# Ledger of designs, part 31: VH-VL binders against Glutamine--fructose-6-phosphate aminotransferase [isomerizing] (glmS)

Target 1, 141 residues: Glutamine--fructose-6-phosphate aminotransferase [isomerizing] (glmS), of Sulfurisphaera tokodaii (f9vpa4r286to426)
Amino acid sequence: VIEEIKNAERVIVIGAGTSYHAGLYFSIELNRLGINSLPVIASEYYNVRSKKGDLVFAISQSGETIDVLQGIRMMRNSGAKIISLTNVIESAIARESDYKIYMRAGPEIGVAATKTFTTQLASILFILSVLKKENLKKMEK
Short names: E, the ipSAE of ESMFold2; O, the ipSAE of ESMFold2 at other seeds; V2, 0.75 times the mean of E and O plus 0.25 times the DockQ between their complexes.

## First folded at step 15 (VH-VL; framework fv_disitamab)

Design j3 (from y4 with heavy chain A106S; at its last look DockQ between E and O 0.91; V2 from the best seeds 0.00; counts 0 for: pae E 2.3 > 2)
Fold by ESMFold2 at other seeds, look of step 15:
Structure j3 (fold): chain C 141 residues (1-141), chain A 123 residues (1-123), chain B 105 residues (1-105)
Amino acid sequence: as target 1 above (141 residues)
Amino acid sequence: EVQLVQSGAEVKKPGATVKISCKVSGGTFSSYAIHWVQQAPGKGLEWMGRINPSGGSTYYNQKFKDKATITADKSTDTAYMELSSLRSEDTAVYFCARGTYSGYTSPDYFDYWGQGTLVTVSS
Amino acid sequence: DIQMTQSPSSVSASVGDRVTITCKASQGIDSYVAWYQQKPGKAPKLLIYAADSLQSGVPSRFSGSGSGTDFTLTISSLQPEDFATYYCQQYDDYTFGGGTKVEIK
């Protein structure tokens, strides 16, 4: 997953409601790391013209959020790759993703509460921490 | 799993109307646009229009906007295309095809197709 | 009005041959191109989407390439079941190329 984020020409982060806010934070931090990123409100997915080289990071606890599902389907039509962050292994969004991150079953992240935003944020912070470690190693050269 | 089954061949006189059905099985009917494509005998493919089954919104190729009317019935998972004021040049095979999503007019491609319905207009 | 100019109109080839079909768009369309195979009396079948992405269940001898305006479908080793007409389609506003009939000698 981390290598796909680093190599993307643009990371489009799509989510609805509180997942959008988690995605917005992720996009802001990705841009601070020099990774081009665009946060997208799921209900307005059609305002984005995706292109080959885009990576779509889809956030949905249930994996069944209709606007997110419609959005990743549209964006796949350009050849974009899809990473999903969900809690349900065989959800529609997870099944239609190229890469899958599961908040409870994997990757190995610990969350004491089941609140959607907190779980999503914990997963995002873990991804960001790995990306930041890569930057520190690069600077040691 | 996903299958599109169209109504059978029709023979019509000029000036008549025909309504072609496209029954969709498998998947969630309202989640995917239904597109219609004309193929005249010995000719290529031409896109006619599409419908979003969830709200019934349509988008037409300008060429067919006054010829075709596309509708959908969510209770039967069936899309329809009605051709009015038939003329001999309307003789063609008409396909329905399922898109990959339904929420906007483009970009979309067609991953499942109906078997086609021959409409013959003569005499 | 986005035209898709497809060439050649037909090709006659032997089993095992490499077949190349091209489409040119009248304006830039990024990678919004699909390729379809149609056998006589049958519905079209999707082969390629997004210019170069192979549809599930399609044999790997089929490949697509291109972006912008120039697109290519390649059959690396023609098989008897590949006798068909092939169409490109741009899906910014849904126009098809004129088709290429591939005939097996």
Scores: ipSAE 0.567, ipTM 0.837, lowest interface PAE 2.0, mean pLDDT 89
Fold by ESMFold2, look of step 15:
Structure j3 (fold): chain C 141 residues (1-141), chain A 123 residues (1-123), chain B 105 residues (1-105)
Amino acid sequence: as target 1 above (141 residues)
Amino acid sequence: EVQLVQSGAEVKKPGATVKISCKVSGGTFSSYAIHWVQQAPGKGLEWMGRINPSGGSTYYNQKFKDKATITADKSTDTAYMELSSLRSEDTAVYFCARGTYSGYTSPDYFDYWGQGTLVTVSS
Amino acid sequence: DIQMTQSPSSVSASVGDRVTITCKASQGIDSYVAWYQQKPGKAPKLLIYAADSLQSGVPSRFSGSGSGTDFTLTISSLQPEDFATYYCQQYDDYTFGGGTKVEIK
């Protein structure tokens, strides 16, 4: 997954509601790392012309968010690759993705809605930490 | 398994109207656009238009805008195309085809096709 | 309307031959091209989407290439079941090429 993100011409991050805000943060941090990224509100996916070389990072806890599913279907038509971040094995979004990242829930001490966003953010922070470590390794050399 | 089954062949007189059905099975009907394609005898393929079955919105090839009316019935998972004011040059095989999504007019390609419906317009 | 100029209009070939079909778009369309196969009396069948992505269940002897305006469908080793008419389609606004009939030599 990490190599796909590093090598993409553009990382399009799609999410709805709170997943969009997690995706916005991800996109901002990717740009700070020198990785071209575009955050997209899922319901407005049609405003983005995707191209071969794009990587689509789809965020959906359920893996069934309709606007996200429609968006990745449209963007696949350009030859873009799809990475999904979901918490449901064999969900529609996961099944239609080239790469799948499944969320890992934190300790059982939070409410379901808060836990869902925290899990999304934790997954994103982990991905970012790996990308940042690769950058530090290059600087050491 | 996705299947598109069209209504049978029709013979019509000039000036008549025909309505072709396209029954879709094997999937969520409202999630995929239904496109229509004309093939005149011995000729190539020509795109006519499409419908988003969810809200019923349509997008037409300008050539067919005043000829074809595309509708859908979500209760029967069936799309329809009505051809009005038939002329002899409307004699063709008409195909329905399923797109890959439904939320916008393009880009889309057609991964499943109906068997085609021959419409013959003769005096 | 974006025009798709497909060539050749027909090809006479033998089993085992390599067959190449081209389509040229009248303007840039990125990789928004599909290729279809149609046998007599049958509906078209999707072979390639996004210019070079092979549809599931389609034999690997079929391949696509190109971007922008120039696109190619290649059959690496023609089989008896490949004698058919082939169409390119651009899907920015849905126009088809004129077709290429692949015939037995």
Scores: ipSAE 0.550, ipTM 0.845, lowest interface PAE 2.3, mean pLDDT 89
ESMFold2 (binder alone), look of step 15: mean pLDDT 91; pTM 0.937

Design j4 (from y4 with heavy chain Y59S A106S, light chain S53D; at its last look DockQ between E and O 0.90; V2 from the best seeds 0.71)
Fold by ESMFold2, look of step 16:
Structure j4 (fold): chain C 141 residues (1-141), chain A 123 residues (1-123), chain B 105 residues (1-105)
Amino acid sequence: as target 1 above (141 residues)
Amino acid sequence: EVQLVQSGAEVKKPGATVKISCKVSGGTFSSYAIHWVQQAPGKGLEWMGRINPSGGSTSYNQKFKDKATITADKSTDTAYMELSSLRSEDTAVYFCARGTYSGYTSPDYFDYWGQGTLVTVSS
Amino acid sequence: DIQMTQSPSSVSASVGDRVTITCKASQGIDSYVAWYQQKPGKAPKLLIYAADDLQSGVPSRFSGSGSGTDFTLTISSLQPEDFATYYCQQYDDYTFGGGTKVEIK
């Protein structure tokens, strides 16, 4: 997954409600790391013209959010690749994605315990921590 | 597996109306747009329009806007296309086809097709 | 409103031949192109979407390429079942190329 994010021409992050806000945070941090990213409110997916080379990062706890599912279907029509971040194995969004990340408690996160934070941000923070470590290795060289 | 089954061939006189059905099986009907395509005898393919079965929203090729009316019945998983004021130029095979999503007009391509319905308009 | 100019209109070929079919769009359409195969009296069948993505169940001898305005479908080694008419389709506003009939020589 980390290589797909690093090599994407653009990372489109799609989510609804609180997942959108988690995605917005992810997109901001990706841009700060030099990775081109666009956060998308799932209900407005049709405003985005995806292209081959785009990577779509779809966030849905249930994996059944209809606007996210419709959005990744539309965006696949450009040849974009789909990574899903869900909490349900074999959900519709997970089954229709090219790569799947399932939400799990991360030992590195430790203390932050709000339900919203733990259900979505743990995996995002872990992904960002790996990307930041790769960025530090690049600087060391 | 997903299957689209269309109603049988029709022979009509000029000025008549025909309604072609397209029954979808083996998938979730409301999640995918249904498109309609005309193929005149010995000719290529021409897109006519589509319907989002979930809300009934339609979009038409301007050429067919006054000729075709596309509807859907979610209770029977069936889309319909009605052709009005038939002329001899409307003689063609008409296909229904399933898109990949339903929430917007484009971009979409057609991964499953009905077998086609020949409509012949003659005196 | 986007025109797709498909060429050639027909090809005479033998089993084992390499066949290349081209489509040119009247304006940029990124990778929003599909290719279909149609046999006489039958419905079209999807081969390629997004210019170069192979539909499930389609033999690997079929491939697509191109972006922007110029697109190709290639059949690397014709088989007897490949004699058919082929259509490109752009899906920004849904127009088809005029078709290419691949016939036995």
Scores: ipSAE 0.649, ipTM 0.860, lowest interface PAE 1.6, mean pLDDT 89
Fold by ESMFold2 at other seeds, look of step 15:
Order: C-alpha cells, then sequence, then structure tokens
Structure j4 (fold): chain C 141 residues (1-141), chain A 123 residues (1-123), chain B 105 residues (1-105)
C-alpha cells in the first residue's frame, strides 16, 4: 500500500458522511507530506475526472456505501487503481478494489458513527506514521 | 453470469413505431446504465443513448433524440427502446449494452452486449 | 463532438503476423478508449478498456496503447479466429471509429 501511495500522481480520497471527514483529514496530511491529494464527497464523485496514475483511496466501514461503490467504478474507467479501507472482507467495495485494508478483524457491521470514525482515523494515523518514516528525508520542510 | 437478451426481429412500414426490449439477467440491474447502439447494414456502430435504471434518467445522442425513447422497468429488469416515425434509413440492427456504473452519463464502456435486434423498414 | 479516425479500413494478413490498428481522436480524451471485436452476425465483444487494460478472458496477444489523441490496438501473433472487424470507441461522449476489417490470407 505505502509504495502505491508514494508513487501515485494524485491520491483521490472518497468517502461519505463521517468517512468523508476522515478522508479530508487524510488528504490534508498527505498534502503536508508533499503527496498530491484530493478529498471527494462520495455523492459528488462525478465532479472528478480521474486519470491513469491516480490512486483512489475509498473509505467505507461497511464496504457497501452505494455512492462510494459507484464512484470507484467510474474512476476505474480511466485505469486508476483502487485501495479500500473497510471492515467487511467480502463487501462489494473490498471485492472491487485492487488493494484492501481492513480496520477490524471481526464481523462488526453497522458500527456507530463515533466508533466508525475513531477506527478509520486510527487506521489513517498508522498509514501516515509509516509514510513519515519512509519519506522523512524527502518530505522535510 | 450477466446476460442481455433482446426481443426478436421486426419488419415495419414507414411511419410505424417499434419497441425493442432488453432483459438483463445476472448482476444488480439498477446499478448499471443500459446503452443502445445502432448498426446500419454494412456500417459501423453509433451510440444512441443510455438510461440509469434506478431513477429512469436518460441521455441521448442528439441525432436520435427525436427518434428514440429509452425506458426501463426495474420490476422485470428490462430496458426498452421505442423508435417512432420509422423511415427506411432506420433499417438497422439495434444493440443494448451494459455499462460499468449508472450514476453519470460518462465515462463508461460496454462490457456486456445483447444479441441485437434487426428492424427492417420497407413499404 | 469528438471524432475517432480509425485506420486502416482493412488489413489482409497471414497467421502469425503482427497487426496494428490505430485510432486518432479529434481532441484529447486521456485514456478513455475501448476496443471491441465484432464477428459477422454477432454482437461486439470488449477487448480493451482505459486504452491499455485487457478485459478478463481476452487472450494476451491483444494489447492496447496510447493516451491523449493517438491509440493503437496490437495483435502480436494473428490467429485464424481473429478474423473480425475491430472498433475503437472513445467514451467521453461515445463515438466509434469507422472499423478495421482484418482478413486472414
Amino acid sequence: as target 1 above (141 residues)
Amino acid sequence: EVQLVQSGAEVKKPGATVKISCKVSGGTFSSYAIHWVQQAPGKGLEWMGRINPSGGSTSYNQKFKDKATITADKSTDTAYMELSSLRSEDTAVYFCARGTYSGYTSPDYFDYWGQGTLVTVSS
Amino acid sequence: DIQMTQSPSSVSASVGDRVTITCKASQGIDSYVAWYQQKPGKAPKLLIYAADDLQSGVPSRFSGSGSGTDFTLTISSLQPEDFATYYCQQYDDYTFGGGTKVEIK
């Protein structure tokens, strides 16, 4: 995953509701690290023209968020690669992504919004910490 | 397995109307746009329009906007295209095809196709 | 309205030959190109999407390349079953190239 993020021309982060807010935070921190990133509200996915070299980071706890699923389907039509961050192994979004990150091991579907955001944020913070270690020399201000 | 099955060939006189059906089996019908493509005898392919089955919204190639009416019935997983005021130049094979998503007009390509329906318009 | 100029209109080639087919768009379309194979009396079959991504189940002798305005479909070693007409399609506003008929001689 980390290599795909580092090599992407742009990281498009798509999510709905609280997942969008987690994605916005991720996108802001990626930009601070020098990684070009664009946060996208899932219901407005059609406002984005994806291209080869884009990496789509899809956030959906259930893996069944319809606007996210429609968005990643559209964005694959440019040849973009999809990373999913979900909690459900056989969800539609996970099955249709090129790379999969699972937040929790158990089958916990319909997690309350507060707990969902905390789990998503923890996963994002871990990814960011690894990126900071791998790119410290290149990303220093 | 996704399959698109179209209604059979039709012979019509000028001025008539024809309605072609396209039944989709497999997959989630409302999640994928249904596109229609004309192929005149010995000619290439021409896109006519599409429908988002979930809300019924359509978009058309300007060439066909006054000729074709595209509809969908979610209860039977079937899309339809009606051709009105038929003329001899409307003689063609008409294909339905499934896109990869439904929420916007483009970009989309067609990964599953119906077998085609020949419509012949002659006096 | 984006036009796709496809060439050549026909090709006569031998089994084992490398065949190339080109499409040129009237304006930039990034990688929003698909390629289809159509045999007489049959529906088109998707070969390539996103200019160079091979559809599942399509033999690896088929490949696509290009971006922007110039796109190529290549058959690396022509087989007898590859006799067909090939179409490019841009999917910004859905126009097809004029087609290329491949004849096995």
Scores: ipSAE 0.639, ipTM 0.862, lowest interface PAE 1.7, mean pLDDT 89
ESMFold2, look of step 15: ipSAE 0.627; ipTM 0.855
ESMFold2 (binder alone), look of step 15: mean pLDDT 91; pTM 0.938
ESMFold2 (binder alone), look of step 16: mean pLDDT 91; pTM 0.936
ESMFold2 at other seeds, look of step 16: ipSAE 0.635; ipTM 0.862

Design j5 (from y4 with heavy chain R50I Y59S A106S; at its last look DockQ between E and O 0.96; V2 from the best seeds 0.00; counts 0 for: pae O 2.5 > 2)
Fold by ESMFold2, look of step 15:
Structure j5 (fold): chain C 141 residues (1-141), chain A 123 residues (1-123), chain B 105 residues (1-105)
Amino acid sequence: as target 1 above (141 residues)
Amino acid sequence: EVQLVQSGAEVKKPGATVKISCKVSGGTFSSYAIHWVQQAPGKGLEWMGIINPSGGSTSYNQKFKDKATITADKSTDTAYMELSSLRSEDTAVYFCARGTYSGYTSPDYFDYWGQGTLVTVSS
Amino acid sequence: DIQMTQSPSSVSASVGDRVTITCKASQGIDSYVAWYQQKPGKAPKLLIYAADSLQSGVPSRFSGSGSGTDFTLTISSLQPEDFATYYCQQYDDYTFGGGTKVEIK
């Protein structure tokens, strides 16, 4: 996964509702790391022209968010690769993705929306941590 | 498996109207756009238009916008194309084809096709 | 209206030959190209999408290449079942090439 993000010409981050806000944060941090990124509200996927070399990072806790699913279907038509961040193995979004990242649902108890956002953010922070570590090692050379 | 089954061949006189059906089975009808393609005898393929089956939104090739009317019926998983004011040059095979997502604009390609419906317009 | 100029219009070839078909778009279309095979009296069948992505169930002897304006379909070793007409399609606004008939020598 980390190599796919580093090698992408652009990372399109798509999500709905609170997943969009998590994706916006991810996209901002990717740009700070020198990785070209575009955050997309899932319901507005049709406004984005994807290209071969793009990587689509799809965020959906359930893996069944219809606007995200339709968005990745459209963007695959350009030859873009799809990474999904979901919490449901064999969900529609996971099954239609080239690469799959599964959130950890753990023993946490709470309101579903709050749990979903913090789990998404934790997963995103971990990915960013690994990317930052890779960049630091490159500069040491 | 996904199948698109079209209504049978039609023989019509000039000035008549024909309505071709395209029944989709083996998939979620509302999740995929339906396109229509004309192939005149001995000729290539020409795109006519598209429908989003969920909301019924359409887009047409300008050549066919006054000739064709595309509709969909979600209750029967069937798309339709009506051709009006038929002329001899409308004699062709008409295909329906399934897109890859529900949008009614580009980009899309056609992964499943109906068997085609021959419409013959003769005096 | 984006024009797709497909060449050649026909090819006479033998089983085992390598066949190359080209399409040129009148303007840049990125990788928004599909290739279809059509046998007489049949519906077209999708072979390639996104210029070079092989559709599931299509034999690996079919391949696509190109981006921007110039696109190629290649059949690496022609088989008897490959004698058909082939069409490129750009899907920015859905125009087809004129077709290439591949026939046996």
Scores: ipSAE 0.545, ipTM 0.840, lowest interface PAE 2.3, mean pLDDT 88
Fold by ESMFold2 at other seeds, look of step 15:
Structure j5 (fold): chain C 141 residues (1-141), chain A 123 residues (1-123), chain B 105 residues (1-105)
Amino acid sequence: as target 1 above (141 residues)
Amino acid sequence: EVQLVQSGAEVKKPGATVKISCKVSGGTFSSYAIHWVQQAPGKGLEWMGIINPSGGSTSYNQKFKDKATITADKSTDTAYMELSSLRSEDTAVYFCARGTYSGYTSPDYFDYWGQGTLVTVSS
Amino acid sequence: DIQMTQSPSSVSASVGDRVTITCKASQGIDSYVAWYQQKPGKAPKLLIYAADSLQSGVPSRFSGSGSGTDFTLTISSLQPEDFATYYCQQYDDYTFGGGTKVEIK
């Protein structure tokens, strides 16, 4: 996964609601690392022209968010590769992605929507920390 | 398996109207756009238009904008194309085809096709 | 409309031959190209999407390449069942090429 992100011509980060806000943060931090990134509100996916060389990072806790699913389907038509960040192994979004990242979250208690956002953010921070470490490793040579 | 089954062949007089049906089975109808394609006798393929079956939004090839009207019925998982003011040059096989997502513009390609419906216009 | 100029218009080849079909777009279309096979009296069948991605269930002897304006479909070892007409399609605004009829000698 990390090499795919580093080598992508552009990382398109798509999500809805709170997942969009997590994706916006991820996209901002990717750009700060020198990785070209575009955050996308899932319901507006049709405004984005994807290309071969793009990497689509799809964020959906359930893996069933309709607008995210439609967005990755459209973007695959260009030959873009799809990474999903979900908490459901056999969800539609996970099944239709090329690479799958599953959140490390315990069982949800009923109305704990806030916990799902922090789990998404934790997963994103881990990915960012690995990317930062790889950059330092390259500079030492 | 996804299947698109079209209505049977039609023979019509000039000036008449025909409505071709395209029933989709084996998948989620509202999640995929439906395209229509004309193939005149002995000729190639020509795209006519697209419908998003969820909201009913359409887009047409300008050549067919005044000829074809595309609709969808979510309750029966069926798309329709109506051809009006038929002329002899409208004689062709008409295909419906399923897109890959629900959009009504581009980009899309067609992973499943109906069997085609021959419309013959003769006096 | 974006025009797709497909060549050749026909090919006569033997079983086992390598067949190459080309399409040229009148403007840049990235990799927004599909290839279809159509047998007489049948609907087209999708072979390739995104210029070079093989559709599930399509034999690996079919391959696609190209980006921008120049695209090719290759059949690496022609089989008897490959007798058909082949069409490219750009899906920026859905124009088809004129078709290539492949005949087995």
Scores: ipSAE 0.523, ipTM 0.837, lowest interface PAE 2.5, mean pLDDT 88
ESMFold2 (binder alone), look of step 15: mean pLDDT 91; pTM 0.935

Design j6 (from y4 with light chain G28S; at its last look DockQ between E and O 0.91; V2 from the best seeds 0.00; counts 0 for: pae O 2.1 > 2)
Fold by ESMFold2, look of step 15:
Structure j6 (fold): chain C 141 residues (1-141), chain A 123 residues (1-123), chain B 105 residues (1-105)
Amino acid sequence: as target 1 above (141 residues)
Amino acid sequence: EVQLVQSGAEVKKPGATVKISCKVSGGTFSSYAIHWVQQAPGKGLEWMGRINPSGGSTYYNQKFKDKATITADKSTDTAYMELSSLRSEDTAVYFCARGTYSGYTAPDYFDYWGQGTLVTVSS
Amino acid sequence: DIQMTQSPSSVSASVGDRVTITCKASQSIDSYVAWYQQKPGKAPKLLIYAADSLQSGVPSRFSGSGSGTDFTLTISSLQPEDFATYYCQQYDDYTFGGGTKVEIK
């Protein structure tokens, strides 16, 4: 995942509701790290012209958010690659993504209630921390 | 698994109307646009229009907007195209095709096609 | 409308040959191109989308390339089942190329 984010020409981050707010934060922090990023409200996905070289980071707790699913389908039509951040194995969004990140460290069996925004944010913060650590290691010769 | 089955061939006289059906099976009907494509005898393919089955929103190639009316019935997972005021130039095979999403007019390509319906218009 | 100029209109080839078909768009369409195969009396079949992405179940001898205005479909080693007509399609506003008939020589 980390290499795909670093190598993307642009990271499009798509989410609905609270997932959009998590994605907005992610996009802002990516830009601070020098990674070109665009946050997208899922219901307005059609306003974005995706291109080959784009990486789409799709955030959906259920993995079934219809506007997110419609958005990644449209954006794949340019040849963009899709990373999903979900907490449901084999959800529609996860199945249709090229790379999959699952919250809570793996599949959930027995259906414990999942946390919402905080779980998404924790996953995002972990990704950001790895990206920052790689920059610090490069500074340490 | 996804399959589009069209209604059978039609022979019509000039001035008549024809309604072609396209039944979709093996997928979620409302999640994908249904497009229609004309192929005149010995000719290439020409896009006619599409429908979003969820709300019935349509978008037409301007060439066909006064000829074709595209509708959908979610209860039967079937799209329809009605061709009015038929002329001999309308003789063609008409295909329905499924897009990859439904929420906007473009960009989209067609991953599943119906078998085609021949409409012959002659006096 | 964005016009797609497809060439050649036909090609005569033998099994095992490399076949190259081109499409030129009248304006830039980035990578929004699909390629279809059509056999007589049959519906078109999707081969390539996004200019160079191979559709599931399509043999790897088919490949696509190009961006902007110039696009190419290549069949690396022609098989007997590949004799058909091929169409490019741009999907910014849905126009097709004129087709290329690949015939046995």
Scores: ipSAE 0.614, ipTM 0.852, lowest interface PAE 1.8, mean pLDDT 89
Fold by ESMFold2 at other seeds, look of step 15:
Structure j6 (fold): chain C 141 residues (1-141), chain A 123 residues (1-123), chain B 105 residues (1-105)
Amino acid sequence: as target 1 above (141 residues)
Amino acid sequence: EVQLVQSGAEVKKPGATVKISCKVSGGTFSSYAIHWVQQAPGKGLEWMGRINPSGGSTYYNQKFKDKATITADKSTDTAYMELSSLRSEDTAVYFCARGTYSGYTAPDYFDYWGQGTLVTVSS
Amino acid sequence: DIQMTQSPSSVSASVGDRVTITCKASQSIDSYVAWYQQKPGKAPKLLIYAADSLQSGVPSRFSGSGSGTDFTLTISSLQPEDFATYYCQQYDDYTFGGGTKVEIK
């Protein structure tokens, strides 16, 4: 996964509702790391012309979000690769992705937190941490 | 698994109307656009138009916009193409084909095809 | 309309031959090209999408290449079942090339 992100010409991050906001954060942090990224509201996927070299990072807890599924189907038509971040093995989005990341949800702690959002953010933060660690290694040289 | 089965061959007189059916089995009918393609005898392929079965919206090749009317019936998982004011030049095999998604007009390619329906227009 | 100029219109070839078919688009279409095979009396069959992506179940002797305006379908070692007509298609607004008939010498 990490090599695919680093090698992509552009990382398109697609999600609906809360997943879009997690994806927006991810996209902003990718850009800060020098990785070209575009956040996309899933219902507006048709506004994006995907290209070969794009990597599509699809966020859907259920793996069945219709607008995300339609979006990755359209974007695959350019030859773009698809990474999914889902919580359901063999969901439609996971099955139609080239690479699959499955969330693990722990017990909910706290009244205001949802298990799903915390797990999405934790997965994103882990990916960012690995990418940041690679950047620190380059700087130390 | 996914199959597109078209209605049988038709012989029509000039000026008549024909309605070709395309029954889709396997997969989710409303999730994929249905496209129509003409192949005149001994000729190549020509795209005619497509329908989004979910809302019924259509997009036509300008050449065929006054000739073809594409519809879909979600209750029977069937797309239709009606050809009006038939002329001898309309003699062709007509294919239906399934796209990869339904929510926009392009880009799309066709991974499943019907067997084709020969329409012959003769006096 | 985006025109697809396909060449040659026909190829006379033997089993084992390498066959190359080209399509040229009238304007850049990035990688939005598919290739189809059609045998007489049958529906077309998808071989290649996105210019160079091989469809599942298609033999690896088929390959696609190109981007922008110039695209190629290659059959590395022609087999008896490959005698057919081949079409390119651009899918920005759905036009086909004129076809290439691959025939037995």
Scores: ipSAE 0.564, ipTM 0.845, lowest interface PAE 2.1, mean pLDDT 89
ESMFold2 (binder alone), look of step 15: mean pLDDT 91; pTM 0.938

